VH-VL binders against Interferon-induced very large GTPase 1 (GVINP1). Designs and how they scored, part 50

Target 1, 242 residues: Interferon-induced very large GTPase 1 (GVINP1), of Homo sapiens (Human) (q7z2y8r1479to1720)
Amino acid sequence: DKRLFVLSILGLQSSGKSTVLNALFGLQFTVSAGKCTQGAYMQLLKVEETFTEELGFDFVLAVDTEGLRAPEHSNKSKDRDNELVTFVIGLANLTLINIFGENPSEMQDILQIVVQAFLRMKQVKIFPSCLFVHQNVGEATATDQTMDGRRRLEQKLDEMAAIAAEQEQCLDVTCFSDVIRFDVNTHVYYFAHLWDGNPPMAPPNPRYSHNVQQLKSRILMTATQESRGNIMKISDVKSRVQ
Below, E stands for the ipSAE of ESMFold2; O stands for the ipSAE of OpenDDE; V2 stands for 0.75 times the mean of E and O plus 0.25 times the DockQ between their complexes.

## First folded at step 25 (VH-VL; framework fv_telazorlimab)

Design s1 (from q4 with heavy chain T31K; at its last look DockQ between E and O 0.47; V2 from the best seeds 0.00; counts 0 for: pae E 9.5 > 2)
Fold by ESMFold2, look of step 25:
Structure s1 (fold): chain C 242 residues (1-242), chain A 121 residues (1-121), chain B 106 residues (1-106)
Amino acid sequence: as target 1 above (242 residues)
Amino acid sequence: QVTLKESGPALVKPTQTLTLTCSFSGFRLSKSGVGVGWIRQPPGKALEWIAHIYWDDDKYYNTALKTRLTISKDTSKNQVVLTMTNMDPVDTATYYCARDYYWGLWAFDIWGQGTLVTVSS
Amino acid sequence: EIVLTQSPATLSLSPGERATLSCRASQSVSYLAWYQQKPGQAPRPWIYYASKKATGIPARFSGSGSGTDYTLTISSLEPEDFAVYYCQQYSNWPYTFGQGTKVEIK
């Protein structure tokens, strides 16, 4: 009866994920419940009644992979991390890939796992949406962000798609756009600044607030178009993979 | 530009404690995903992984050696220290330290030259 | 703990011949690397992620496999290729190495 939109946020530990989560959580949502299950932090967010009719859903399940790192003396494996990423992508209606700073190379291995997960979803005819969020990017690289930065990311994604296609034995895949619907000009969002100063809640940067509003509008537009209440079972994906 | 170097005693008497230091340059152990591991190789024998530490102080030990090993790091000095208690002649080996990235595709992408430790009376 | 079994233990071949080295894991892994080691030297990274070559590795080397069965192939042996090759899994702790395959001249 109640409509659920599943939003997952992926990125490396110590990335700017909390900044994106604060922007999304603090405006139109009330936290209803939170739970850590299978290394993913899940929070159920209730949409404020004022926005329910506009958005077309009543709840958002936010899935955060901040817990990819197990405690130091417990079992931890790259295969478990790969399975977790595949699970959270397959669960989500929309996945945000969070890149922190100017160095996308630090994300290359997690991006490879993400691309591989999307390829696996394609093979079982599940087509989740994806947006890239690039945080803490310097103002001096503004032209790079619009042209060179987007080209670099697209080239990396295409390279990773080719690698994943070899691993998954998918001969019809040569670039990332063969894996999911992706346009580097409309699916990549940049945030040039972090909050300044030392207080826990620094004053909002006007440019930062504008960029957040654009991302929020895109997320909500996507959610309105893809209102889904059912969770895909990970077992369907595992049957294809191993 | 990225290097690791092992240092420590070349000779250790049985029952003594071995302390080895891995000093590295060209990267920082404070960077997310970075780890340093120790691998040993007895003369004429195969490689054996023994211990590992990551940037977030997560630690792993070879099961057979776990009760004798302690690994620690000093991020500001770019060093990782391995301590192995109750040394025995069977522990005679070349000891290597090596870097990995947990997020990376490589297990050990840069190795030190190794240091031979002989356990003898 | 995941056991890696390499075969053969020794592979005696002449330059120009094709070498095929096998690594079998006791359970499925996705992260598998190969190292080359010559006497008196540290191991050198060679193949990672089952099939990707490290920087500067000759085209005659290729890695393949998935799950429990992995192969390192040298299409035409050169004198510099005679060494010991180790496989290593880095999917699960503890990380483990195979016992090595020695490729030697005869």
Scores: ipSAE 0.006, ipTM 0.521, lowest interface PAE 9.5, mean pLDDT 73
Fold by OpenDDE, look of step 25:
Structure s1 (fold): chain C 242 residues (1-242), chain A 121 residues (1-121), chain B 106 residues (1-106)
Amino acid sequence: as target 1 above (242 residues)
Amino acid sequence: QVTLKESGPALVKPTQTLTLTCSFSGFRLSKSGVGVGWIRQPPGKALEWIAHIYWDDDKYYNTALKTRLTISKDTSKNQVVLTMTNMDPVDTATYYCARDYYWGLWAFDIWGQGTLVTVSS
Amino acid sequence: EIVLTQSPATLSLSPGERATLSCRASQSVSYLAWYQQKPGQAPRPWIYYASKKATGIPARFSGSGSGTDYTLTISSLEPEDFAVYYCQQYSNWPYTFGQGTKVEIK
């Protein structure tokens, strides 16, 4: 019975989720423009034997998910998206919350659902982690702007946490960090655009690769930390899905 | 201040097409998550959802009325238009438009005052 | 479609009494709202997400419930509370309303 670290990704449709996963681990999720991931796709990655001891797990299960508010579904519903988010978060040790674009409104859109899902997990004594990945951030984003962005995100998350707490009658929750371990300075990653310019003539953006490596490092660190507590076994996956 | 206002004919003949316009202010239908729905209420009866349109032009219709309904938006004019064909006296109702936000916890958070549409010969 | 059944159809009470309104869904829903409507007026959002009060809603009102069973409670009726209350689910399309509960003065 091998040890399993489950990594999932959530985000709006066409927000570059599959791209991130592919870049992180050399995976081959479908990233084609206009095609949406339906449901959840999973890839099992074997950890090299030389690293299994250090990492504390034998496999990574990468879970690519259907985008929120996916256009391919004629009956998009809040309930469906809520269920998807809950499922993905509940299944994973670590969930990447993927946000695309510079529009703060897009970031805020999924926060309520995400926070609610984490709170639900907490109620059932599941304590997954999350990292935010904000993609397509301009190079000119001054450190100050990033800081402001982080502050805003934190504020919004706290607001959503408070709302969720009230709804779930969780009196001990007043901020997002009460729901899960979260530091806006260390749990939010900003990614440059994948391309330096407009494809197909644009070359790959080296900064993107660098960002991916940073995120990967963080993911592995998180995975290692998780493995020291309660590492999931492959046999446990079924029970967790239920 | 966010406001919605319904406009259209107060009287429609049977078999004719009803066209209602929802004019709104204080928000934009281009904003992610924003939607506008139509709800009707026959006199002395319950509310009935009719149609809905979102910022991304995603549309939803009452199943029973779907074949008769068309909803559209003009973002530049801050208007949503509902057309209902083959009107019948049973369609006599006050018609409301209301705003919602998909990503929020609300359903319809702001309503128009409604417009009474009577279908009669 | 999800059918919402409200009960009772009519609730006759006196000011100061406790009112309990029920809304039952034919299937589980996560998003439920309550609206208050007075004669000749548009519905007013009252409760959303089962228990969240709209701005300005008095403390005597409360919403509760989950799954298929939801309740609107008025702890002590005031004269202005006599109205028709509708529940609505917005978890799944099509959106649906209950048939309403009329809270009337005894």
Scores: ipSAE 0.585, ipTM 0.831, lowest interface PAE 1.0, mean pLDDT 90
ESMFold2 (binder alone), look of step 25: mean pLDDT 93; pTM 0.944

Design s2 (from q1 with light chain D49Y; at its last read DockQ between E and O 0.28; V2 from the best seeds 0.00; counts 0 for: pae E 2.04 > 2)
Fold by OpenDDE, look of step 25:
Structure s2 (fold): chain C 242 residues (1-242), chain A 121 residues (1-121), chain B 106 residues (1-106)
Amino acid sequence: as target 1 above (242 residues)
Amino acid sequence: QVTLKESGPALVKPTQTLTLTCSFSGFRLSKSGVGVGWIRQPPGKALEWIAHIYWDDDKYYNTALKTRLTISKDTSKNQVVLTMTNMDPVDTATYYCARDYYWGLWAFDIWGQGTLVTVSS
Amino acid sequence: EIVLTQSPATLSLSPGERATLSCRASQSVSYLAWYQQKPGQAPRPWIYYASKKATGIPARFSGSGSGTDYTLTISSLEPEDFAVYYCQQYSDWPYTFGQGTKVEIK
């Protein structure tokens, strides 16, 4: 029975989720423009034997998910998206919350359902982790702007946490960090654009690769930490899905 | 201040087409998550959801009325238009438009005052 | 479609009494709202997401419930509380309303 670290990704449709996963682990999720991931796709990655001892797990299960409010569904319901988020978060040790674009409003859109899902997990004594990935951030984003962005995000998350706590009658939750371990300074990653310019003539952006490596490092660190406490076995996946 | 206002004919003949316009202010239908729905209420009866349109032009219709309904938006004018064909006296109701936000916890958070539409010969 | 059944149809009470309104869904819903409507007026959002009060809603009102069973409670009725209350689910399309509960003065 091999040890399994489950990594999932959530985000709006066409937000570059599959791209991130592919870049992280050399995966081959479908990233074609206009095609939406339907449901959840999973890839099992074997960890090299030389690293299994250090990492504490034998496999990574990468879960690519359907985008929220996916256009391929004729009946886009709040309930469906809520269920998807809950499922994806519940299944994973670590969930990447993918945000695309510079518009803060887009970031805010999914925060409520994400926070609610984490709170629900907490209630059933599941304690997954999350990292935010904000893609397509301009190079000129001054450190100050990033800091401001982080502050705003934290504030919004706290607000959503408070609301969720009230709804779920969780009196001990007042901020997002009460729901899960979270530090806005270390759990939010900003990604440059994948391309330096407009495809197809644009070359790959080296900064993107660098960002991916940073995120990967964080993911592995998180995975290692998780493995020390509660590592899932492949046999446990079934029970967790239920 | 966010406001919605319904406008259209107060009287429609049977078999004719009803066109209602919801004019709103204080928000934009181009904003992600924003939606506008139509709800009607026959005199002395319950509320009934009719149609809905979102910022991304995603549309939803009452199943029973779907074949008769068309909802559209003009973002530049801050208007949502509802058309209902083949009107019948049973369609006599006060028609409301209301705002919602998909990503939020709210359903219809702001309503128009409604417009009474009477279908009669 | 998800059918919402409200009970009772009419609730006759006196000021100061406790009112309990029920809304039952034919299937589980996550998003439920309550609206208050007075004669000749548009519905007013009252409770959303089962238990969240709209702005300005008095403390005597409370919403509760989950799954298929939801309740609106008025701890002590005030004269202005006599109205029709509708529940609505917005978890799934089509959106649906309950038939309403009329809270009337005894």
Scores: ipSAE 0.576, ipTM 0.833, lowest interface PAE 1.1, mean pLDDT 90
Fold by ESMFold2, last read:
Structure s2 (fold): chain C 242 residues (1-242), chain A 121 residues (1-121), chain B 106 residues (1-106)
Amino acid sequence: as target 1 above (242 residues)
Amino acid sequence: QVTLKESGPALVKPTQTLTLTCSFSGFRLSKSGVGVGWIRQPPGKALEWIAHIYWDDDKYYNTALKTRLTISKDTSKNQVVLTMTNMDPVDTATYYCARDYYWGLWAFDIWGQGTLVTVSS
Amino acid sequence: EIVLTQSPATLSLSPGERATLSCRASQSVSYLAWYQQKPGQAPRPWIYYASKKATGIPARFSGSGSGTDYTLTISSLEPEDFAVYYCQQYSDWPYTFGQGTKVEIK
């Protein structure tokens, strides 16, 4: 009878200095349990009772891969980059793709990893949602001049979807929107500062706090929309990944 | 058109150092995900992977041969170079270079024609 | 290091027959490919990721398997199918090949 919403967080960088989950949800959720296995860190978060009826679920499972390019991962591994990522995306109702800075190589790498994984999910008829979080970008990129950045991201995603479709031999895929539900204008978020600010940092400005709240609200709205028919009981999670 | 071509000496004496060059066209080694590997095949025997280099300069070597191998790339020339020291007659083989792409599912998708290297005194 | 064992070493069959080639890994792998090679030629990509056909590979070929057991099947042999077939894992370093299965005319 209890409903579970699964949130995955993917990125090349390790988690920041503070728990992303606490920065985003600390006042609204109580951490119930945490576990690390196979390079994925999982936290079970209980929704405070006053919000359960509004949201339509009782628990959130947050899954974090501990940064795909952490220093302890010295050898390239298709198992980690494709199979683990497919596993964590396959569990998720919503996946946050964390892109650090303006480094073109890092952006390219993470986008290729996730596009392949989402296409693999489509082949088994699993349709998770995603949001892109682009951190530590210039002030101009983080403000009302993000339209060109969104277009560039959409173009890259479409190109990568076409390549992945060729490899997966999917006849019906020509662009990223064929792979998952995606709107570059509402599913991409930009931040000028690191998500886990350096001590003893107060929020850098009022806009930073507002941007965090906007992202939080979008995550919760996406979770609410998923609860209409896609939220599963805890007992069903194992079968979804198999 | 994507092509790879191996070049180097056809004859090498025992204990000498072999240098092989893989020259390619139709793709760039600087592109994210691109890798080039070396595979050898002694006459009448099975394929053996021996070395690999990726666009970001990560390098991998066959465990038994690692102390004898060095792989490097020159992205401006579209070349990968393999050096193998202390050659022995058992190293007589056709040497292939082949391309892979780390992102996704493909294995070695384009192979060179191969070059036969004979190690004999 | 992952050892791939192919069986049988030689498969003697007539055109029109069904061929089944086995590749067994010493530990679980996720990434396995098959190559076809004829005398004097470089290996040709045939199957990747256990079951995906390379470009231009005839429908009579199929790949299957997971974990440690993988199979290449030719539903009805044609004269051009007589060759050596190698499996290769690219899941863990070092990459390794099987010793090959020769499919020949009986």
Scores: ipSAE 0.447, ipTM 0.725, lowest interface PAE 2.0, mean pLDDT 78
ESMFold2, look of step 25: ipSAE 0.048; ipTM 0.555
ESMFold2 (binder alone), look of step 25: mean pLDDT 93; pTM 0.945
ESMFold2, fold request of step 26: ipSAE 0.354, 0.323, 0.376; ipTM 0.685, 0.663, 0.695
ESMFold2 (binder alone), fold request of step 26: mean pLDDT 92, 93, 92; pTM 0.939, 0.941, 0.940
OpenDDE, fold request of step 26: ipSAE 0.414, 0.412, 0.472; ipTM 0.793, 0.777, 0.808
ESMFold2, last read: ipSAE 0.330, 0.299; ipTM 0.677, 0.670
ESMFold2 (binder alone), last read: mean pLDDT 92, 93, 92; pTM 0.939, 0.942, 0.940
OpenDDE, last read: ipSAE 0.483, 0.497, 0.527; ipTM 0.811, 0.825, 0.833

Design s3 (from q1 with light chain D92N; at its last look DockQ between E and O 0.46; V2 from the best seeds 0.00; counts 0 for: pae E 9.3 > 2)
Fold by ESMFold2, look of step 25:
Structure s3 (fold): chain C 242 residues (1-242), chain A 121 residues (1-121), chain B 106 residues (1-106)
Amino acid sequence: as target 1 above (242 residues)
Amino acid sequence: QVTLKESGPALVKPTQTLTLTCSFSGFRLSKSGVGVGWIRQPPGKALEWIAHIYWDDDKYYNTALKTRLTISKDTSKNQVVLTMTNMDPVDTATYYCARDYYWGLWAFDIWGQGTLVTVSS
Amino acid sequence: EIVLTQSPATLSLSPGERATLSCRASQSVSYLAWYQQKPGQAPRPWIYDASKKATGIPARFSGSGSGTDYTLTISSLEPEDFAVYYCQQYSNWPYTFGQGTKVEIK
């Protein structure tokens, strides 16, 4: 009978995802029902009882995946990456797409598989939510969040959506906003470096903490919206995970 | 505008090492998802995939041939090189290189013309 | 390793007839392609992702199937369709090809 919000993080680098999860939820090892499969680590987070009625859910399932195309043995396969993406996106109410660093070329791997996955979900009438998290950018970029950077990301997503639509024979898709509800101004978050200077002398970067709170607020707002419409019960999640 | 071309010896003696080069233009192997594979076809027989290399230097080999194969790339020259040791007459085949894209729905979308390699005394 | 078995090995038909080519995988796959090859030529991409046509492929060709069983159908054979057709899986390493189905003039 308990209600569950599922939050997933996808990305090419695992360490950046763990840092964001720790900052958002203070992740610790918690003894809870769950399973680690195909490189996904799941942790159940309990919502404080006084908030469950307001938010509309009792638990949050945080899913942290191994990075797509991770640096490991050469035996990886397209089926493995596609199975992981299908599992994570199909399970999640909200998926965070983690991009590490400022180099635009690093987005290409993530953009392709994300766009293809969401287009496939649209074909079966499943519309999970997505936010982009661009980590470890320069302090100026993180605080400015310039329209040039957002415009470049939007253009790349639109290009990939058009290519994917041709490949998937979806004539009604010409841009990424046709695939999912997406606004580059509200769905992209930029994070500064964690430390302001060199550890151990450096204090935590205030920009990182502020950006984390902005993201946390957006996640909770999304979760509240989902609870009014289509948030699932824990028993249904167990069936999906299996 | 996108092309691949195989080059190497047409005749190899048994036990020698074969070196084939795939030279390509119109794309860069440094682009995310891009790969080049080698496929061979003995005269009158089916296609057989033998080796593959991707933009991130991941490499894959046919299981039966893996101890005899080495694949490498030179991104600055737009080339992929295949080396196959201990050649035998059964390795007589036309050797193709072809482009692949890991993230997409495509298989090998552009092929070279192939080069016939005969293994004979 | 995933083995692809094509049947029949040879399909002898007249122009205008319907051709059905089968490809069976030894285990389930997610990505399957078809290639057409004529004598003295490199294979040509024909169908990808089981059912999607490469650019310029005639409407009379269609691909279908999922899991372990896939088909290529030619609704009404034309003279230029007589060739060898190969299926290929590209979802699991090593990538593998079927042995081919030759479509020839009866």
Scores: ipSAE 0.006, ipTM 0.532, lowest interface PAE 9.3, mean pLDDT 74
Fold by OpenDDE, look of step 25:
Structure s3 (fold): chain C 242 residues (1-242), chain A 121 residues (1-121), chain B 106 residues (1-106)
Amino acid sequence: as target 1 above (242 residues)
Amino acid sequence: QVTLKESGPALVKPTQTLTLTCSFSGFRLSKSGVGVGWIRQPPGKALEWIAHIYWDDDKYYNTALKTRLTISKDTSKNQVVLTMTNMDPVDTATYYCARDYYWGLWAFDIWGQGTLVTVSS
Amino acid sequence: EIVLTQSPATLSLSPGERATLSCRASQSVSYLAWYQQKPGQAPRPWIYDASKKATGIPARFSGSGSGTDYTLTISSLEPEDFAVYYCQQYSNWPYTFGQGTKVEIK
């Protein structure tokens, strides 16, 4: 019975979720533009034996998910999205919340359903972690802009937490950090563009690779921390899915 | 202030095509999550959802009416257009457009005043 | 499609009385709204997400329920409360409305 760390990713359709996962672990999730990942795809990654002791787990289960509000799905419903988010968050030790672009509206959209899902997990004594990945951030984002972005995100998360708390009758929740362990300064990663310019002639952006490495490091750190307390066994996955 | 207003013919002949326009202000359909829906109400009867369009051009139609319906948006004009073909007297109703926000807790939070469409020979 | 059945069809009450309106869904829904409609007017959003009141809605109104059973309650009817109330689910496409409950003066 091997030890398993479950990593999932959530985000809007065509937000680059699969791309991030692929870059992180050399995976081969479908990243084709215009094709919607249907449901959830899982890949089991074996941890090299030399690292198993250090990391505290033997496998990583990477979970790629259908984009939220996928236009290709004519039957897309709020219930479906909620179910998907709840399932993915509930299954994972760590969920990457992927945000694409600088549109505040997109951020808000994801935050609402994500916060609610985390709150639901808390109610059933599931305490997953999350990291935010904000992709397609311009290079010129001065440190100040990033700080402002973080503040806004935190504020929005807190607002969503308050709303969710009211909905779920959780009186003890007033901010997002009451829902899950979260620090806006350490749990949010900003990614440059994948390409330096406009494809197909644009070369890969080296900054993207750097960003991926940073995120990977954080993921592994988080995984290590999680493994010290509540490491999931492969046999437990079935129970958790149910 | 957010407002929606329906416009179109008050009278349509049977078998003709109805074209309704929803003009709105105070919000943009380019905003993520924003949608506009059409709802109709025959005189003295219940509300019936007809069609819906979102910011990303995702469209939804009443199953029974789907073959007769086309919904489109012109974001630049802040308009949503509904076409319904092969009109029948049974389609006589007040037609409403209303704003929706997918990520929100609301469905239709703001409504137009509605426009009465009578189908008659 | 999800069918919403409202009951009763007509509720005849006097001012000051308690009104209880039911909306039952053919299957479980997560998002339910209530609308108030008066003659010659467009529907007005009244309750959203089953229990959240729209802006300006009096405290005497309350929404409750989950799954398939939802209720709109008016603790003490005021003259202005006499109207038709519609429930609507927006959990799944197609969106559907109930047939409405008419709250009328006895």
Scores: ipSAE 0.044, ipTM 0.661, lowest interface PAE 3.8, mean pLDDT 88
ESMFold2 (binder alone), look of step 25: mean pLDDT 92; pTM 0.941

